# Ledger of designs, part 354: VH-VL binders against q9umr5

Target 1, 268 residues: q9umr5
Amino acid sequence: SYKPVIVVHGLFDSSYSFRHLLEYINETHPGTVVTVLDLFDGRESLRPLWEQVQGFREAVVPIMAKAPQGVHLICYSQGGLVCRALLSVMDDHNVDSFISLSSPQMGQYGDTDYLKWLFPTSMRSNLYRICYSPWGQEFSICNYWHDPHHDDLYLNASSFLALINGERDHPNATVWRKNFLRVGHLVLIGGPDDGVITPWQSSFFGFYDANETVLEMEEQLVYLRDSFGLKTLLARGAIVRCPMAGISHTAWHSNRTLYETCIEPWLS

## First folded at step 17 (VH-VL)

Design xe81 (framework fv_acimtamig)
Fold by ESMFold2-Fast, scan of step 17:
Structure xe81 (fold): chain C 268 residues (1-268), chain A 123 residues (1-123), chain B 106 residues (1-106)
Amino acid sequence: as target 1 above (268 residues)
Amino acid sequence: QVQLVQSGAEVKKPGESLKVSCKASGYTFTSYYMHWVRQAPGQGLEWMGIINPSGDDTDYAQKFQGRVTMTRDTSTSTVYMELSSLRSEDTAVYYCARVGIPFSDYDWSFDYWGQGTLVTVSS
Amino acid sequence: SYVLTQPSSVSVAPGQTATISCGGHNIGDKDVHWYQQRPGQSPVLVIYEDSNRPSGIPERFSGSNSGNTATLTISGTQAMDEADYYCQVWDSRTYVFGGGTKLTVL
């Protein structure tokens, strides 16, 4: 009776991270078919996001085909960007609820331990030198690195995020917008205690200006221009914002209160 | 420099409970998952479970389910492993070990290990 | 449950190449990690993800993994390499260790 749920994991992650989420869904929506995609797990999550989008697309096609009444997506962290692109490139997706768990929808600009592990000689202020090179764009994390002090380099070098957000022109932009707008609900989840996603408001399409002052979604050019449909979705009543304090980055998929408040209502 | 420092050796009687600590330093405590692995005298390594210090979520090996509990204290950067209903077969060196990738509980390697805590269970 | 099989012991003369195997069903589809444990000491990660070396591990340590066998290779073996070596994988929510191989350098 319930629509199938497809789960897309994040950076350095795997299906195992969602064991608690699956327990919650089974308790509240028994009989739901949940598929956690075991693609680009662990270090493979560093592969370019367009490569990941192609692989995940191949995996979701048969699941969507079997569910004529639609499916739900739950996409965590970096996985939320994969899902953004899936909804744009698929001419025939039947996604009802797209649930984005703490995903850097406007990009990332923060010092985190995995960035220091991956690029030990770099600080966030210097990562633009690596990320906005052709070599850097072969790493998923650089595909959504958004340095607010080098916005010109971001717009010219980002092979992924600037394109799917419509911040840089692309021949397919009109089709991508049309496809994305078929989604039933865009459920945005995130919070100030995440500790990884910087600024945390990136999960709600807010982001830093050149002075590192956060501008919310409605002040973003991508929203004002309706580049990929955010303004249209909001006018349609299709955007849900569910911020929650007290949740760290690795806990969004394993917090019962978060699940009951922000996820459960959107699983039909 | 990353260090994992464990509590000292213990002698226990059958039926008692054990609580071993592992204090982390030299990195962001909440960014890395921590495992517990034991080794009986002259035997190999045996995985016991994992804890996320950030979210306080845990998962245990089936053999220890119901007897083991892992907890953490972020104010002291310390993880704990408690094992109840001790038997002579629980005599072992108990190690804490860090996952090599921050913010991940994927099947990554254990890059740093504590010095081990010898626990002897005898009457 | 998944099982990793290692030889109990391997002997090699100083300066020669030591090879330690780790057998498992379709182990080539898994990430294999290797640990060195000297007597009375904690394990030390020497190879991760089949073939990568952590900082500080000598270049003479290498690894491979294909089919049903993963292999740890130590070239130019030295007396200090005398230790127990354990392979390790993740399978179905469980971290599985091999039984260990005692390397004797003599």
Scores: ipSAE 0.633, ipTM 0.845, lowest interface PAE 2.2, mean pLDDT 93

Design xe82 (framework fv_acimtamig)
Fold by ESMFold2-Fast, scan of step 17:
Structure xe82 (fold): chain C 268 residues (1-268), chain A 123 residues (1-123), chain B 106 residues (1-106)
Amino acid sequence: as target 1 above (268 residues)
Amino acid sequence: QVQLVQSGAEVKKPGESLKVSCKASGYTFTSYYMHWVRQAPGQGLEWMGIINPSGDDTDYAQKFQGRVTMTRDTSTSTVYMELSSLRSEDTAVYYCARVGIPFSDYDWPFDYWGQGTLVTVSS
Amino acid sequence: SYVLTQPSSVSVAPGQTATISCGGHNIGDKDVHWYQQRPGQSPVLVIYEDSNRPSGIPERFSGSNSGNTATLTISGTQAMDEADYYCQVWDSRTYVFGGGTKLTVL
């Protein structure tokens, strides 16, 4: 009846974090097969994002193969970036709704407790020295660190985000764009009270310029050049924006009103 | 410096309810999940449940489901654990404990503990 | 329901090495944390994720975890190390604690 749902967690998370989401889905769409992928849990979520993409790809292939009518993805925080790359590298994905739940789609530039815990002596202003080194790029959080004051270093050193966003050239860019465009709906969720994703508009493909002024998706070069298909998806009516105030970073997967408003409508 | 300060000892009768507080300081209160653990006299530690201080997100051990409620007040950086329908076997020291990684409810150690609240349930 | 088994007591002379075991089915596949608790006091984390020491914990404390047994080792044991020691793991949807081991330094 309902298409299967695949859930991809975020930094330092596991399948346990989605217990409420599973309850909501079971209540509104009984019989839905929901698979929360228990890969790269906890500290393993710090592994390079391309390594995570490979592992998640191996896990989703058999699920997609068993569902010829399609599947839905719900991808939380860092997991949304894994799902972005997954949709690009898979020539044969059958994803209908890709639900991106407060994910830093244009990158992260914030003094969060994640940063203070992992790199105690670092602040957002100097983290570029660590993240844009070969050593730093072995950590997932550095793969999407986007310092707007060192955009040249980001473009040259980012082994992941700059490539999947088409901000730096890659031999596979054309095929990645073609594959990503196969998605039925791109559902973007986020909000100003998240407290972790900085700027919060990164969840909607907005980001800081060099003066830390937020430019929205339609003002980004990647959108204007249609580097990986955002402009095409928007013109097709396939992008859904669902901002919600009052929700903190760890509450997106456990808020019933958020689920009913932003997620439930896209789970056919 | 991180501190968790709990409310004082209490004596209760069977059938009554208990509410213990745990006030946090020295870190960003809403960034770390909080757990409640109890210890009966002369016995080991027993996990009761978890609360997300930035939301209404809770989960309770099967044994306490239906009797325990965990809440928080962000304005005072305080978590609460309420246990109803008290029985003599609920006599224990109740601890709040912080999980050691921000924004995660995964398998992380408890890095800081409150001083404990002794609750005696007797008739 | 997952069960962790610890010896109820271990005795060691000052300066000798104390070894406290924590048994569990395939415990080597889990992350094991260890807590020290003195009478009337709160537990203190002494080892996390099998073998890591928190800041402020002496180098005398070490841990290992393999197969069906995790071990807390205290070298050069001192009188101040006398306490109850608890191992802990996450299993599915709950934290599980061992029954505790009373370490006596005589």
Scores: ipSAE 0.797, ipTM 0.902, lowest interface PAE 1.3, mean pLDDT 93

Design xe83 (framework fv_acimtamig)
Fold by ESMFold2-Fast, scan of step 17:
Structure xe83 (fold): chain C 268 residues (1-268), chain A 123 residues (1-123), chain B 106 residues (1-106)
Amino acid sequence: as target 1 above (268 residues)
Amino acid sequence: QVQLVQSGAEVKKPGESLKVSCKASGYTFTSYYMHWVRQAPGQGLEWMGIINPSGDDTDYAQKFQGRVTMTRDTSTSTVYMELSSLRSEDTAVYYCARVGIPFSDYDWYFDYWGQGTLVTVSS
Amino acid sequence: SYVLTQPSSVSVAPGQTATISCGGHNIGDKDVHWYQQRPGQSPVLVIYEDSNRPSGIPERFSGSNSGNTATLTISGTQAMDEADYYCQVWDSRTYVFGGGTKLTVL
């Protein structure tokens, strides 16, 4: 029988957003138990990411306990960062495939309609003033705001991303790395036509330098220092990269070709 | 700034098909989901379905499943609603309406509405 | 299927307070949105998520939602408020509208 699948949604989402994904899984892997977690739906998705991690942790524990052969995670957009932290803080997770669906793994630095809607007078160049304040860090979107022109502020103020990426020290870093390394496969999905995740290579652990030139995963300090296990996973053959052009941000969970190419092969 | 401009009134015969357009301007077309809602004469508002303007993702109310098709053209920032096998009961004003929050199809409100398209179905 | 119940009509004198109810099973657990439709015009959002006003909507419009009833309140009613008012929720996989309430200011 197939391993259970747990789905973690993104910003302003709910289980309704994954109706097509569930249809695809049912067609190719009939009998799979798929749980789309209805926690932090809609506006609650703006709650601080560490708060979301705690809530999702409580929800996944009984699911994992009942599946001794393991589970798969499909984590969309902001949800991919929640899943990153879950894999680090859980001493006993049994995740086989962690499928990260267009998630800003190295952070976000782009003018999007999300930011225009939340902070109407802000541009990417001045959003650091809000996001790197104590007030701003109470919002999930600011927890992964990564301004390449204000690295000092990012490293000091980021309460989530800088810590989970090992860019700033934390007492639990060694344990988090050990826990994360238990994952069977890290499947990274993203593409140039997403239109929201900026740079789109953030979904593959690439990011801007101070000149806004994208440096890929292998050039990042977090990879070179193996801060949370990326270099070890890559050497083990456990990292899968699946870029696809022509897919916008809200279409990753409803594109059949994407599902067949990048997701289906990893659902044992 | 934000405007939704719909095609003009139409008279149809039973059995024909209807295609109404809704042209968006004043915002990023692909960032907001679009709904279609109709209103029969003297009656209330009835939801027909939703379309993702940045993809081909749609969802239709069960009553219209099999008769309705929603499409978009990103080059003209236009959404379309086609309704086939028309009956006299399909006489209504048809509205397009925008979801109030970008990139979301969740439980949100409709912040802007088109002016409506009156469709009369009679023999 | 989920049903929202509204009174067919409400009449108030200018300057008086109008209240329009929207009844639904456990509606207090849902987000309720309200639309105003003047004769021959498109609906206009006047309240979203129970009690929030969009930019441009006067302070005299307010909303509440608890238990089995959501309420739209219009204080100091003016002739321009004469319209049909619709409540709306999302339930399971569909958007549900109330039957509408005709507000007469006379």
Scores: ipSAE 0.773, ipTM 0.895, lowest interface PAE 1.3, mean pLDDT 93

Design xe84 (framework fv_acimtamig)
Fold by ESMFold2-Fast, scan of step 17:
Structure xe84 (fold): chain C 268 residues (1-268), chain A 123 residues (1-123), chain B 106 residues (1-106)
Amino acid sequence: as target 1 above (268 residues)
Amino acid sequence: QVQLVQSGAEVKKPGESLKVSCKASGYTFTSYYMHWVRQAPGQGLEWMGIINPSGDDTDYAQKFQGRVTMTRDTSTSTVYMELSSLRSEDTAVYYCARVGIPFSDYDWDFDYWGQGTLVTVSS
Amino acid sequence: SYVLTQPSSVSVAPGQTATISCGGHNIGDKDVHWYQQRPGQSPVLVIYEDSNRPSGIPERFSGSNSGNTATLTISGTQAMDEADYYCQVWDSRTYVFGGGTKLTVL
């Protein structure tokens, strides 16, 4: 029998986006219990990420309790950050594979149409004025806004990403690291043609330096300090990198080749 | 500034196929989902289906599954809707309409509509 | 399948308030969008997510949604408001339109 799969959606999404993913899982792993969580759908996906983590935590507890052999998480876009926090705050999670599907794990710094829709006259260069205010931190997208030209403001104002990445101190950091390290596999998926996640290497824990040159995961202080366990997981052989070109942001959950190459092997 | 310009009116015979185009301008074409909606003479609006920004994911209303196909050509900023095995009941004005929020498909409004394409199916 | 019920027609005198209802089971739990279609023209979004106006839509247009009924309200109705009005929701895996209401302003 296959382990249950829990799916967490992204910004402005709902369970509707995963209809093809569910079909693929049913074809290759028939009998798998797949739960797509219908929480913080649509505009509610703009709620602060810690609020979303609390709600998703409540929903996943009974699913994990009924599956003593473990569960898998598939977490798309913004949902990948929710799942990062779930793995850290839950002292009893039994997640085997955490499949992060084009999620901005080191943050976002791009002029996407999401941000133009929310802040029509703003540019990425001046969004830090909004996002790093107390008001801006009430919006999920600002919780992972990472302006490489204002890193001091990001470190001081980020109420979510800087904390879960261990870039700013938190009383629970040691426990969060211990909990995260219990994951069996961290499967990172993303690619250059996504068109939304900027830089796309954020899905693999790479990010811009102050000159907007991308530094990969192994060059990040987060990795070098092993702040939440990336270096330990990589040494353990638990990190899987699965980049794929030719896939746009809204197609990660509906591409059969992507599913067969990057997701299917991790759904024991 | 946002415009959706559809192809011209067509007259078809039963059993033929229809292909309507919708050319978008004034926004980033590859950031928005697109709907197709039709309206029979004197009748209301009827949803036909939706296509994602990159054109590789679609969902169709149950009534039209097996007969409808939606595609995109991102190089020309054009969305297409094909309907096969035409019947007289397919006589309608066909509209393309943009989903009102980028990169999202479910419960959002239809913020901009094409001018409509009248298709008459008669023997 | 989910069904939205609208009256087929509503008549008001110029300057009076028109109300157009949209009935659906627990529709208050859904986001309701409203479209105006003038004769021979494409639909135009006039209200989204129950009560919000798009840029360019006059403040005369307002919406509400609770229980089993959503309502579009047009205050100070003008001749240019004569049109068919459609409510719309998303339900499960489909987009559902109401049957439409013809508003006559005379």
Scores: ipSAE 0.643, ipTM 0.852, lowest interface PAE 2.1, mean pLDDT 92

Design xe85 (framework fv_acimtamig)
Fold by ESMFold2-Fast, scan of step 17:
Formats: structure tokens, sequence, C-alpha cells
Structure xe85 (fold): chain C 268 residues (1-268), chain A 123 residues (1-123), chain B 106 residues (1-106)
């Protein structure tokens, strides 16, 4: 029998986005109980990430309780950040594989059509004025907006990402780190042709410096300080990196080769 | 300015196949999912399926499974809808229509529509 | 499968308010979109997510959705509003359209 799989969607998505992923899992791991959480769908995906974390937490508790051998998480795009926080705030999670599917783990700094649709007169260079306001922090996308040219504002105003990454102090940081470290495997998936996640290396905990040069995970202060356990996980052999070229942002959950290469091996 | 321009009217015989094109302009083609909807003369709108313009990720209404194929060409910002084994009941105006939100197959409403392609199937 | 029910026709005098209903089981839990189609033309989105107007749609158009009925309301109806109107929802992997309502302004 296989461990249950819980799927958390991304910005403006719903469970419908994962129809192909479910087909692949059923083909390779027949009998797997897969729950795609249909919370914060569509426009509701814009709700503050801490609100989403609370709602998803309430949904996953009974699923985890019924699976003493453990569960797997597959968390797509913005959903990967929700899952990061779930693993930190839950003292009793039993997650084996946390599969982060092209999620902006160090944040987002891209001129995407999401921004043009939400903030038509904004560019990535001036979005910090909206996102780092109290009003802006009521929108999920602003909770992980990370402008490398205004890092001081990001550190002070981010109500979500800076806290879960340990980039700003929080009284629960030690407990969050202990909880996160309970995960069996951290499977990071992403690639250069995503076209939305900017820089794409954010999916692997890399990010821009002030000159927009990408520094990889091992060069990040959060890794070097081991703020939430990345260095410990890597030393334990628990971090899996699975980059793949040729996959656009909306294709990660519907590409069979990607599934077979990066996801299937971690669904014990 | 967003525009969806479809190929011209066609006359087909039963058993033949059709291929309708829809060329997009005025926005980032690969950012928005595209739907195909048809309308028989004097009848209502009928959904046929959806395509992800960033790939060949498709989903078709059950009625058209096995007969319909949707494809795209990013170099020309064009989506295609092929329907095989045509019957007289397939006589309709075929529309392409864009979903109203980027990077999502969520039901946001169809904000821009092509002008329609009349396909007549008769012997 | 899920079914949306609309009246086949509605008649209204110029300047009066037209209301077009769209019935569906627990439709108030779904997002309802409305399309206007004039003879020989493509559908035009006039209301999305129950009550929102796209840019360029006159403020005369409004929508509501609760319980088992969604409603499209056109105040101060004009001759140019004469068209077929379709409601639409998403249900279980399919777009569901109502049968359409012909609005006559006479």
Amino acid sequence: as target 1 above (268 residues)
Amino acid sequence: QVQLVQSGAEVKKPGESLKVSCKASGYTFTSYYMHWVRQAPGQGLEWMGIINPSGDDTDYAQKFQGRVTMTRDTSTSTVYMELSSLRSEDTAVYYCARVGIPFSDYDWGLDYWGQGTLVTVSS
Amino acid sequence: SYVLTQPSSVSVAPGQTATISCGGHNIGDKDVHWYQQRPGQSPVLVIYEDSNRPSGIPERFSGSNSGNTATLTISGTQAMDEADYYCQVWDSRTYVFGGGTKLTVL
C-alpha cells in the first residue's frame, strides 16, 4: 500500500489543475489515496498566506491522523510556501516527502501577467510600494514578493516569507525549525523555462543579490545560519534537487516525464 | 488590444474532418488558457474543451472524446481545433475564447472571443 | 449532469428594467458568468463572477446570485440590448451553459 498524498494548489488554481497528476499517480501507484485540497480556489488564493495555512492545517490534520505510516505532500507554486509553513507550525506532522513543485521558496521578483492582471499600472521595479504596505500584505502574492533592490523593506514588511525563512526574528523560530526538520525528504523541482517564477532558482532556495546576480542556496544567509534547517537537511541527505528544462509554469503538474523523473520516486 | 482571429467558413461532407485556427494578438499568448465552444444554427452554446497554450495539456468534453484534438503553435500564437468523423449534427459556428485570468484553467469567464467559423456539414 | 434553466424569452419596453433568471441546484455556491450575443455576432462577456462588470460594459448591467437562482438585471433597457443572453457555470470538469434567453425590446 502507498502513503496518502495531499496536493496543495497555487495562485488562481483549483483541484482541476491536477487532473493529469492524479492520472499519473493512479497508473504508477494504484490504490494511493490522493486528496487535492479544494480550499482557497480561484480568487480566494489571494487571501493572506497565514490565513491559508490555518485553513489547510485544519484540512490536513484528520488526513495525517488516519495515516500513521506518514503522508506525502505535493505543493505547487504558491502552494509550496503554504506547505513550508504547515511543516513549521505543526508539532505533529508525519510528512515523509514534501515535493515542492516550482515554488518561489526565496520569493518572487518577476514582471508576470499575474502582476499585470492584479496591478495593471505596476512594474516589478515599483511593486514594492504596494506589497510592502499593510494593505498589500493582505494579498498572498505580496507575502512572498522579494524585491532584491529593497531588501530592508522586504525584511521589515513581509508578514510571511521573511518569517518562515528565518530572515526576520520570530519568537516561534526554534520550534518551527524543530518541526520542519521532522520531514523525511525535501524534493525541490523547478527549471529555467518556467517563465513565471523569477528567478527560477527561487524554487531551489537561490535568489538575486542587489545586482540581480543569482546566488544559490549554499550562498544564502538562511542556509549558512541554518535558520530553519536547510543545512541540517542537506547534511542528512534529505534534500533532493530535480531541475528540468523545457517545462513552463503551468505544465509542471501535467508533464509525464517530469512526473516519472522527479515525483514518482518519492511516493513510497 | 486583444484580438482572436479565426479561419474562414468551411463546407464539409459527412466522414471528413475539419481544422479551425484561432490566431491571438495583443497579449502574451502562452499566459492564457483557450477554450473552444460551438453553436448549432439557432441553438445555444456548447463547450468542447480547453487547451493550455504553453503545452498540449488539453481536456475535452466527454461528447467529443476520440473525435476532437486541440493543438497550438507558439511561433504564430495560434490554437487549432480538429474535429474528425463529421456528421450533419456538427454543423455549427465554432468559437475560440480566452479564459479571463492568466496561468489558470479556473472558471473565470471567457473574456475575449474569436469571430466564429461557420462549418456546414452536408452531403 | 448539472443543468442551468433560463426562460426562452423575455420582453420589456424601452427604458424599463429587464430581469433574466438562471436556475440551478445550489447555484449560489458557484460563480456565474453572463454572455450577450447579438444576431450574427460573437458572445460578449457582460458579467463575471456573479456581479462584476468587464471594462466597457454599461453600469445598466448588474448581476446577483444566491440559493438556486442567479439573475442578470438590465436597467433602463435600450434597443441595443436586444440579444440572446446565456448564463454559465463550471461543474465537475465542464463548462455548463444555460439554454439562452432572447430579450426583445418593444
Scores: ipSAE 0.830, ipTM 0.914, lowest interface PAE 1.1, mean pLDDT 94

